# Ledger of designs, part 7: VH-VL binders against o60147

Target 1, 175 residues: o60147
Amino acid sequence: MLEKNKYLYIFRHIQTNQVLLSQGNVLKKTALFQLPYPLQKPVAPNGMRPAKLRKDHWVPLLKVEFPNESMFQSVFMQLLNYRKYRSVQPLTSDLLKLPIPVRRRKIMRQEVPNTIADLADILNKEKFPENSVRLQLSDKSDSEYADWPPSVQIDSEEIKLSRGFREKTTVDEAR

## First folded at step 1 (VH-VL)

Design a43 (framework fv_gimsilumab)
Fold by ESMFold2-Fast, scan of step 1:
Structure a43 (fold): chain C 175 residues (1-175), chain A 120 residues (1-120), chain B 107 residues (1-107)
Amino acid sequence: as target 1 above (175 residues)
Amino acid sequence: EVQLVESGGGLVQPGGSLRLSCAASGFTFDSYAMHWLRQVPGKGPVWVSRINEDGSYTTYADSVRGRFTISRDNANNTLFLQMNSLRADDTALYFCARGWYSSGYYFDYWGQGTPVTVSS
Amino acid sequence: EIVLTQSPVTLSVSPGERVTLSCRASQSVGSDLAWYQQKLGQGPRLLIYGASTRATDIPARFSGSGSETEFTLTISSLQSEDFAVYYCQQYENWPLTFGQGTKLEIK
């Protein structure tokens, strides 16, 4: 039977710590529209297609499983809105004192803790059933960036970076 | 100039089927999520379905799930909506629309609409 | 689902007048609210997104304001081509929802 997507895949850049959200287990070039710098709007600089995606530079951060597509869509939309909101906020005086390259690195480095905190905030706001949302992380210590509601179950098994988000690996091993 | 041109609407009996088409031009079609919305005269639009940039992911309103299928042909810049098991409450003007951002949920361009009437 | 209620339902006005349209959300939508204009026989046209950002090629007389649950669309000096139905739409939460519309008619 065909089952609609109920998974949110979150990737991080291995060097910059920037985050990309994906509805599928592989990134597409259009995901680059999520990156805020230097854009105030989520479009390519002159309306052209974004630069080529370097897939080998992005690794799994976490995978979120929802019980249904409506919950997935709600959370995904809210996360995109949180990211847009952060991209247009005024910079603090501390950041404004830094040279532009240093400032950008500090902002980018915070995307992982910010995304995790935003996800937790959204899930705490929603009244989802107990243990209905499953989180699987590449590094379980990243869960410490937030306090999770009763609706969240954190998987004891971490994502193996060598396997990425390969959905059929467990089925293939079970044979 | 961005243009969306819809076709395929008509009169159909309850339980029947229709296939709607939307021809897109003036933009890089495969870089945008596309949507179908419908509107009953005198009421606001109602979101029906979404398809992502490459067609690998589709979403539907609860009222049409299992009956409607959205698809796209990026080689020919065309969006489709296959409507099966039509009911009287599916009667509406159907619009195709471009999502502002590939994952965005407001609509910067809409077609003119194609009417669908389900009656005996 | 988030319900959007627009007021008034119909407004009779003369060209040159300042017009304000209201949109109220049943729960907070932050700033994730868009406004559309729809003329008879046409699809909707995006006017405002993010509650206050004017879309491309939209005249300066159109402005949006508000946040959370209370939003307004203002037309500072109504032109003859502005007689239409106006809809608000939220994109904060799923499913996407629209208001019932406000119709601007010639007085």
Scores: ipSAE 0.006, ipTM 0.570, lowest interface PAE 10.7, mean pLDDT 81

Design a44 (framework fv_gimsilumab)
Fold by ESMFold2-Fast, scan of step 1:
Structure a44 (fold): chain C 175 residues (1-175), chain A 120 residues (1-120), chain B 107 residues (1-107)
Amino acid sequence: as target 1 above (175 residues)
Amino acid sequence: EVQLVESGGGLVQPGGSLRLSCAASGFTFDSYAMHWLRQVPGKGPVWVSRINEDGSYTTYADSVRGRFTISRDNANNTLFLQMNSLRADDTALYFCARTYGSGSYYPDYWGQGTPVTVSS
Amino acid sequence: EIVLTQSPVTLSVSPGERVTLSCRASQSVGSDLAWYQQKLGQGPRLLIYGASTRATDIPARFSGSGSETEFTLTISSLQSEDFAVYYCQQYENWPLTFGQGTKLEIK
């Protein structure tokens, strides 16, 4: 398509299941600022932190095609706002009872179901035309994290962002 | 009360086909996602397939994808599983079960099962 | 897929005893774990979901605890009708997976 701004790509980290949102099929280093728990070493005493984006550690979770740029921008910005809201909320008493490493793993692994649920919630609140939004999933079972409105058409075709995706999924499952 | 009754199981040769049915009663069928699960005696249940409330989305276990088709008839409160190209390792007791909404994928009511035996 | 390992495989107990069943996940499932009871000739009966929430009409003697990878089902005072096979199930990731079961039998 001519307009790259019609596509929302969501990527997941193969080990932590942390999620990154992107416009188009390219991840930029600045996307790492979306992560509440950075994948890099703590800030050194000199205050410098290496910037590293390991693209081989991120796989496509889903791709959303919108009928126009306005709908794309609205949904994209709302998703960013949902993520910001989640990151600044006080931790629940249940989470606070857990040791810090366990708590962080729990928060990180919930990013996939949370992001999918947030996307569906946004789409359910919008008054988009029937079958106007196309959702493609790398693992189609991930659509089960949410109930989708009539505006969403779930594509039964596999996302063609990379070949051999099943092999990476199998390796990730073994971890 | 909630009831789920499976039927259609039987003895079939490898490569054969069977169609299972699940009759639902006692609840609003079209408000629930439905599942097929199977169990070999002495082992735990194995998830086979899911269909959402209106039938617009289906998902399958890797071992049955391309061979099994889940479907539902909300007008008659019936769930189906079309099983093609059956293998010896498809031999099991087949259960239907329901789940409510997204994220709550713990079936709260199951049927009693219908036996499927794939053997020569 | 997430593998659930239950222990013990078989437990021989008398009515009135407190029994504890364990379920271990190969990776974190948070609190997305359910427990089922299955009697001969019947489908599984949901006991606990969300690791610790009792399902409708489940007696108070059944309780669940745990999070992440280690979970426990406790029956505080075993009744004669509790002799059955118990399964844990995770619903954090697809495919949905169940443990191999723990059989409670009369001593």
Scores: ipSAE 0.000, ipTM 0.460, lowest interface PAE 18.9, mean pLDDT 79

Design a45 (framework fv_gimsilumab)
Fold by ESMFold2-Fast, scan of step 1:
Structure a45 (fold): chain C 175 residues (1-175), chain A 119 residues (1-119), chain B 107 residues (1-107)
Amino acid sequence: as target 1 above (175 residues)
Amino acid sequence: EVQLVESGGGLVQPGGSLRLSCAASGFTFDSYAMHWLRQVPGKGPVWVSRINEDGSYTTYADSVRGRFTISRDNANNTLFLQMNSLRADDTALYFCARLGYSYGHFDYWGQGTPVTVSS
Amino acid sequence: EIVLTQSPVTLSVSPGERVTLSCRASQSVGSDLAWYQQKLGQGPRLLIYGASTRATDIPARFSGSGSETEFTLTISSLQSEDFAVYYCQQYENWPLTFGQGTKLEIK
C-alpha cells in the first residue's frame, strides 16, 4: 500500500465557482451528485431537464498528491463530509436578506475558499509526515486562503491544461 | 440508529394507482438525497427514482418516467412515490434508500413494501 | 448502460471456508463499485464502497479489491450468518446498475 500514490483532483466551475472533487483527472457524471444546486435551469413545466456535465465549464483548481491510497481515502472522505456539513448549516441573517438567485450565487462563490480552508484544516488535524503531501494549484495565490501544516509541500509550478479537459501530466509535458 | 420504513404497497389492477411512503428516522433527513429502487424476487435491485436534498431536482428511470412522481416532506421526514398507470411489469418489492457520502452507493435501505399489479 | 456480470451464480460452501466472489463490468468503472449483502426478507446491507473501503460496522472478514472492470469480494472465514445473496453496484456512470447476484448456500 505504501507504494501506491493517489491524486485528488479538485475542479472549479469557470462561472459559478462551484467545486467538484475527483479521484481522476477527468470528471465523471456522478460527480454532479456533489452539487446541491442544478447546473441547468428547468426547461419543462413539470420538472427539470437533467443536469449535464460540460467538461469545458470545469477547470482544475488544485491537485493533491498523497504518498499512499490510505491517506488519500481518509482526506477525500473528510472533504466530502466537510462539504456535506456546510450544505446543512443554517443560513446567516445576511444571506436571508438576499433574493434567492443572489443568495445562491454568493454561496457558490465561497466554495473555492471554503474547500481550500477545509483541506488545510483536515491536513492540520492529521499528523502526516513532513513534506509527504504535495499540493499543486492552478493559481498559487489561492493557497493564501489557509495556513498549511509542515506535512504540505506547495509546488512552485502551477497546473497547466492541455486541450479539452485533460491536465498536462509528466508524460504530456515530456512530449 | 438510522431507520427507513416503507408502506403503501398492495394489490392493484393494471391502470391503477398507489402511493408509497417511506418514514425516515435517526438522521437529518433534509441533508440527504433519497432514492426509490425495486426488486423482483431472485433478481438484483433496479433503480427507479431520485430526489435531491431540498426536492428541487428529480430523476426517473425511463420505464417509469411520466407515470411515477417522487416527492418529499422534510418537515415530517417522509419520502413519497406516487405511482400512476401501473403495469404488470411494475410488480416488485419497492425500497427507499439513502445516498451515501461517496455520492453513488446506498448506505441504508428499508425493508421494502410489496406491489403486485395483476388481473 | 454499464452491465455488471457476477460469478459464480451460486456457490455452495461450509462455515470456516474462504470465499471469493467476482464482478465484471462491461466498461471501466474506476473504483466506483459497491458490494451489498441481502438476506431473505431483508433489504440490502452495504458492505464495501469505493471497491475496497469497508462500510461502518462491517466485520473485518469482508474485503474488496479490484479496479476498472474486474472486482472481487472476499470473505476470509465464512460465518453462519454470511449465507445470503451478494450484489455489486457501479456508480461511475448513470444509470446506476447492479449485478445479477451471487448466492452463497450451505453444503
Scores: ipSAE 0.005, ipTM 0.483, lowest interface PAE 13.2, mean pLDDT 80

Design a46 (framework fv_gimsilumab)
Fold by ESMFold2-Fast, scan of step 1:
Structure a46 (fold): chain C 175 residues (1-175), chain A 120 residues (1-120), chain B 107 residues (1-107)
Amino acid sequence: as target 1 above (175 residues)
Amino acid sequence: EVQLVESGGGLVQPGGSLRLSCAASGFTFDSYAMHWLRQVPGKGPVWVSRINEDGSYTTYADSVRGRFTISRDNANNTLFLQMNSLRADDTALYFCARVRGYSGYDFDYWGQGTPVTVSS
Amino acid sequence: EIVLTQSPVTLSVSPGERVTLSCRASQSVGSDLAWYQQKLGQGPRLLIYGASTRATDIPARFSGSGSETEFTLTISSLQSEDFAVYYCQQYENWPLTFGQGTKLEIK
């Protein structure tokens, strides 16, 4: 039996606020390719290869449940494209005035509100059926970064993972 | 100008393998998701596979999953499709195509296509 | 998957005529619909995206309209270079799907 990919898990870095998108509740090293700034120095002398994944440094931001896998794939791909779009945009004059380390820190910290706003934008565009998309957040106040369409139902229960960022029952269900 | 040039097609026996290449020029290749599509003469295109900008995420049509592998070499502006366990119904003209933008999955540029014939 | 049905399958027309092609989706695709032109021996050329937005360098005689499940591509005054096969494509849901095509041929 295959697990259904109708859940989108979004993680944030505990120190930098950088965001990673995942199709499962467990992050894979390949997710690091999503980051515009490496968290650690590259190990390859001739390349900008992703740093080793430090699972203890990433916590859940939110979980999205879609009606089916095709809707999940559509939203997931659009969200990745929005993030890439942002990485190639010219920096604002305000950011250019800052020293490079301060500038990068500010950009990284904006990834959480930006990702939430992007998700809401995509969902507003897609016009899914009323109450068909379920959002569950680790901090429900993060929902205030965006205006949500009628298709979105925000769960009153917050995400509470145990034993690192793996929920025991979710890990037991994975195959 | 944007240009996509496919190569690597040919005649193979059922069960054989082929590797298709797509040489990209005229745009910042590593800023675009890339797709492979195929078309049987007289029919519409059929989506085969997608790879995101950095190669960290790939998706496949159900009919090719487990047999085809999409990959990219951003240093050399090249897209690949490794095709294994080829079947007669994989016979088609294969196109690489670029997605236009961040809010859509319409294809603004296509190559000329490379023919793949799977026959005994 | 979403099935796109195009009509007519073949249309015989003369230069200068107004041509309307239809594309019907088996379920709502919002405005996530594109139109392509394909000539013999060539890859498809993007004409319209977002149901009604003309792509770069596409002549003004091409226009798209419609939403949800019913879409049309109109060529206001057919030119000799417009004889080709036209395809619609939805990008609302995965997998991405195309219609079976409408062939414009000389009468």
Scores: ipSAE 0.005, ipTM 0.475, lowest interface PAE 13.7, mean pLDDT 80

Design a47 (framework fv_gimsilumab)
Fold by OpenDDE, second read of step 2:
Structure a47 (fold): chain C 175 residues (1-175), chain A 121 residues (1-121), chain B 107 residues (1-107)
Amino acid sequence: as target 1 above (175 residues)
Amino acid sequence: EVQLVESGGGLVQPGGSLRLSCAASGFTFDSYAMHWLRQVPGKGPVWVSRINEDGSYTTYADSVRGRFTISRDNANNTLFLQMNSLRADDTALYFCARHYYDSSGYWFDPWGQGTPVTVSS
Amino acid sequence: EIVLTQSPVTLSVSPGERVTLSCRASQSVGSDLAWYQQKLGQGPRLLIYGASTRATDIPARFSGSGSETEFTLTISSLQSEDFAVYYCQQYENWPLTFGQGTKLEIK
């Protein structure tokens, strides 16, 4: 029996810095459902769910390897919940003072650090075994957005940026 | 009723081996990580080893790494601890415990009654 | 490792009395603390997790409080079945560690 995919990839939009979560190194069009509909009123900018996935607009932000698929699923779902929670939070007074386009840009710029911080928070709460979670970042400096628990081992090598996907390994191809 | 029952303990000489078993019932065994802990009489428990849900990932305390092997048979709801190269300081009551996993931390519920391991010449 | 020190080591009490057990951590563990009860010849039984959350089917007379480095387990009115050893356990950092225990004995 083949082991299920236990890799979380987080992609960022090269222009807007929006974030998409992916199981595996290939970004699927279903990931677009993570973005809000234009008709909704989330904290996140509206109108950001395109009809088509432009894979070339997305680059890997980080890769997380979990001990198993179950742990992956748990963290994945929690990350989505954190995002939803933020989307329904009231805007601060300072943000409300800004023109809508400026406000949207500011919120979008916060998606990357917020997502990283969410991940760290979730992992801190999960209390996985020491060094059981492998984290690889496209930019090592992004790790500074959060305090990581002992369960996380940050890889010394940065993830190579590849639009829409990361090259599959033999292990990934077997899954 | 959720229950864990340890077995396999006994008297063994230094350098010997012993295999402990833990029979689980009353819950979906393969949905939970499992642990072994041990306790010297009159002292607090000490964590020994952990195995994840499907057995693909194991961790050990420094004191037992390389000597002990944790494994599980999910088809038969059984947890194992293979103990090799036993030392006198491995003498303890050994417990299996369920990782009560709710995404909030590391605590154990339930515990078994324990099986005694005595390493002595 | 984080060392948990429990006090007192032994406490002689009578049924009906209010009992307070202490657990001190050598460094902050936030609220990542559990309490267990262990009766003679039995495995530990979970009482409290998250410093103050009572486990399922645990009597209301048991309560946990505290944060960071100081924690307390309280039994509001001691029952005859409560005579046992009580352990605290932290899960803030690896390795997981337990206190040395407090023994409640009958006065």
Scores: ipSAE 0.009, ipTM 0.598, lowest interface PAE 7.9, mean pLDDT 87
Fold by ESMFold2-Fast, scan of step 1:
Structure a47 (fold): chain C 175 residues (1-175), chain A 121 residues (1-121), chain B 107 residues (1-107)
Amino acid sequence: as target 1 above (175 residues)
Amino acid sequence: EVQLVESGGGLVQPGGSLRLSCAASGFTFDSYAMHWLRQVPGKGPVWVSRINEDGSYTTYADSVRGRFTISRDNANNTLFLQMNSLRADDTALYFCARHYYDSSGYWFDPWGQGTPVTVSS
Amino acid sequence: EIVLTQSPVTLSVSPGERVTLSCRASQSVGSDLAWYQQKLGQGPRLLIYGASTRATDIPARFSGSGSETEFTLTISSLQSEDFAVYYCQQYENWPLTFGQGTKLEIK
């Protein structure tokens, strides 16, 4: 069971740029069911072993602190709906002409900018109080994928990763 | 056990219609994309159509586009293929199959037993 | 479309023999190749995907190898239940295509 919370964590795959959402600073195996693209959907365990969540391959992208649980739930649900909508849209003819693995990589690379843009769109729509939502990114330049409303305060401090070695606290605690 | 069972095949005249069903059991049906494939005896299978997990997106082989419609009923774990304007070259054994992928790709596991469709005058 | 050519078309073998089946692609498919076994009156059964990864519950005697345009399926010691038709399938390019099959017959 997911705990009610006011924090949203977003993780990025280091190679593919696929994105996973989490209600805590620990990425759970069930997050794999969020993968929006048909080619990435995990298999039920009755045949092959389920794809393993390799936590070493996922790093924090950003975290969002909301003023209350109600606002968190609203934004989180809308973000999941945006991801579901994107997964069911018809592919362009240009993408359909590409080999399946190449098409997959092009689509997956867009998940980071798309998720950031979707988050900003939702926050602009909701009209929360000024400086009520706190956003912290691993790379501040990723904030440039969107225009943020007055409700968002972008933390000047980035999520800290160790030099040449990622900080494991946010990903490894449930490992 | 994961199982797919096709039904609804039969003999039909050119220009006729037929509706195939595929009953799924033993897995979370609404978590998988599903496919229809067909096979002429002595030849390899040919991909026909795909439907995503919630039924909002469908794709078709060029040879059947505009004539066939894939759909699903997740409440009853059933996949359908509505076949209209049938031609002699649609004659084949029709299989439903689950979309199975580990990293990325299109391979099928399991397949059903197949239901025969014969289009002749 | 990518054409897959399998050889031989038919092979007469005895139980216990080592069998190698070939699949050649008209253009590179990388490692995006799967192998299926089909017995009379049944749907195909997935054996191998990604050219060399054995599917769930597939016996160790089945192995796949190859890349680009040349692929092989090997059965190290043929069992009586292995007499079937074998198909290769590529998923590198759309449309998805299958080979014409190799039939294994008892000698």
Scores: ipSAE 0.000, ipTM 0.456, lowest interface PAE 15.9, mean pLDDT 78

Design a48 (framework fv_gimsilumab)
Fold by ESMFold2-Fast, scan of step 1:
Structure a48 (fold): chain C 175 residues (1-175), chain A 122 residues (1-122), chain B 107 residues (1-107)
Amino acid sequence: as target 1 above (175 residues)
Amino acid sequence: EVQLVESGGGLVQPGGSLRLSCAASGFTFDSYAMHWLRQVPGKGPVWVSRINEDGSYTTYADSVRGRFTISRDNANNTLFLQMNSLRADDTALYFCARGTYDYVWGSYFDYWGQGTPVTVSS
Amino acid sequence: EIVLTQSPVTLSVSPGERVTLSCRASQSVGSDLAWYQQKLGQGPRLLIYGASTRATDIPARFSGSGSETEFTLTISSLQSEDFAVYYCQQYENWPLTFGQGTKLEIK
């Protein structure tokens, strides 16, 4: 664990726009189990292990710093719950009219705006102190997907990944 | 089929340390978040700590933060709780529990161990 | 934290009776509520999750209902093996919390 238990990192897949949630600034291949649509076919017949994680395919979307672990835990769990809820909703008639590949691409493209909107919704429902939550975005325009509460301070600082990001990902996928 | 077996409890002086273990069998251990809970006789369970599937994220109840450390060894299907700076009010029966079948959720407990007693007294 | 209050604290009943146990949350937990049975000298056993879904191998006489802040566990015809302490638990928000329990005793 390279970060303290008060940081949330969200990463975006460069081709599909799917997102991954991480407590630290290093992605492990088990994070791929979060994805509703696999990026790669499972190898071998059991398919129980996650697909190979390719660090070059993931970029930081945002980083959230919470004042304490309890606030981080609450928001992180709620965000996972929102994401799970979305995955089980019935498809609209508009989506059902589309060929399966086009339908999935359209659904995946909405993950970034949906995740940002969900995060903002959770933070608006929680009563955190003013300016207690620090939000860093790779692209400031992504903040426009939602209205943020007074508890959130939006910074334009670069999101720094640990030196171990490449090392950890390579080691986790070694051999 | 699914079994969780706790060990490592005992009598210890205030300020002492204990390491609890939970041996898991009958399921794919590295696919589940795991929890420690404790219970004082005659009262309900109290959540103590959680560890996610790969051990990269841990959380603690406010009362134990900074004193307890949860960890796991997925190669040997074992969960641990390192308990330092023990206080009289840490006296309880300690349970390990599996957090749901949905390892991303980790919210309710479908299987519990039998518990291991911890007594902190002089 | 979310506080769960169970009622009654103790209930004395005879086999064959229908019993209803209550759990009230200090704020909405949606349907993220579970019920457990605990017998003397044993760990808790999951009965119900998602407020109303019966866990694997749990007898049909156990049923759960409710949403948001008001929940009930019903045992339609109490059996001798059902005398135990029952706990509710919410998993809507951290930290995870349990009620204080309801004890079913033989009359």
Scores: ipSAE 0.006, ipTM 0.492, lowest interface PAE 12.9, mean pLDDT 80

Design a49 (framework fv_gimsilumab)
Fold by ESMFold2-Fast, scan of step 1:
Structure a49 (fold): chain C 175 residues (1-175), chain A 119 residues (1-119), chain B 107 residues (1-107)
Amino acid sequence: as target 1 above (175 residues)
Amino acid sequence: EVQLVESGGGLVQPGGSLRLSCAASGFTFDSYAMHWLRQVPGKGPVWVSRINEDGSYTTYADSVRGRFTISRDNANNTLFLQMNSLRADDTALYFCARYDSRGYYFDYWGQGTPVTVSS
Amino acid sequence: EIVLTQSPVTLSVSPGERVTLSCRASQSVGSDLAWYQQKLGQGPRLLIYGASTRATDIPARFSGSGSETEFTLTISSLQSEDFAVYYCQQYENWPLTFGQGTKLEIK
């Protein structure tokens, strides 16, 4: 009945360039736990209160279509692991010389190029069939952050920011 | 007292499957990321796989990706490693280990369970 | 991948002696280095982390030193229970890697 999950939806914050990964075309509030720097201060000393999800502040960055759910899951999990790996690496000496607020802004700005580079690295390591992975970007120039393997085909049509990741107009049947 | 006890190893033919278990006790299991490592006699340990506290994120070494699956049952304090499409070079002693949150070193290990892949 | 090379491969010593084991990294690991002791039939036991910090319940005769690419583990007065294989591990870069080990055996 349900179509198998084979799409990875990547969102960008319009102000900070922070990136959120999603298995669906609409962000869930829990996606905010992916952020290395929360959008608002934690409420509890040893805990973190998730920020209110402002869906209007997140726009499409890119959509990745895989031929099957197995390939989607492999790449999605590897990408999450790359993000966790980055969060625990020592900061460069250049970054450590910056005041904390400036340093955080600089790190956040790099999430877009880093995510794209990580995706390309994962796809280059995997030996997927030629033209089996389709990328659709909101800004095609973002594809230049990486060198893509033969398995990747980049869609000539860009994602329209005004409609997000909406692919089709469907009329839902009421209960 | 922290204890990790591995089981499920054995002799298997190439292409076969095994499921390893690690029974944890003496600590709050669902508060720690857990790892599987393997060791060939006379060589150092080699990292195989990681699973985070709630099982939502997993990572694998390149040599086992697509063949092994790490999972955990926090209700029963048990860590698992499902091993499929086994090869001769998977032959090793397999350890589960607890991840120290202060760094990426292992503060407690089990005694290991042997896996031999041979015809 | 960072390669860790330990020396010597095997060391024959008597109880009471002071021994020093070396671990060299193919590139800088800062101070993100741990040492483990492994006895026959057992899993590794954490001795040192952060290059020089002793783990809980580890005897004072064990000490670690070094930084960057050159590290040493010293046992100031070898006891009979210290005959084992010793491994270093770096956690500066992914993937996590271990040395090939140094075996301490009775002379």
Scores: ipSAE 0.000, ipTM 0.445, lowest interface PAE 18.2, mean pLDDT 80

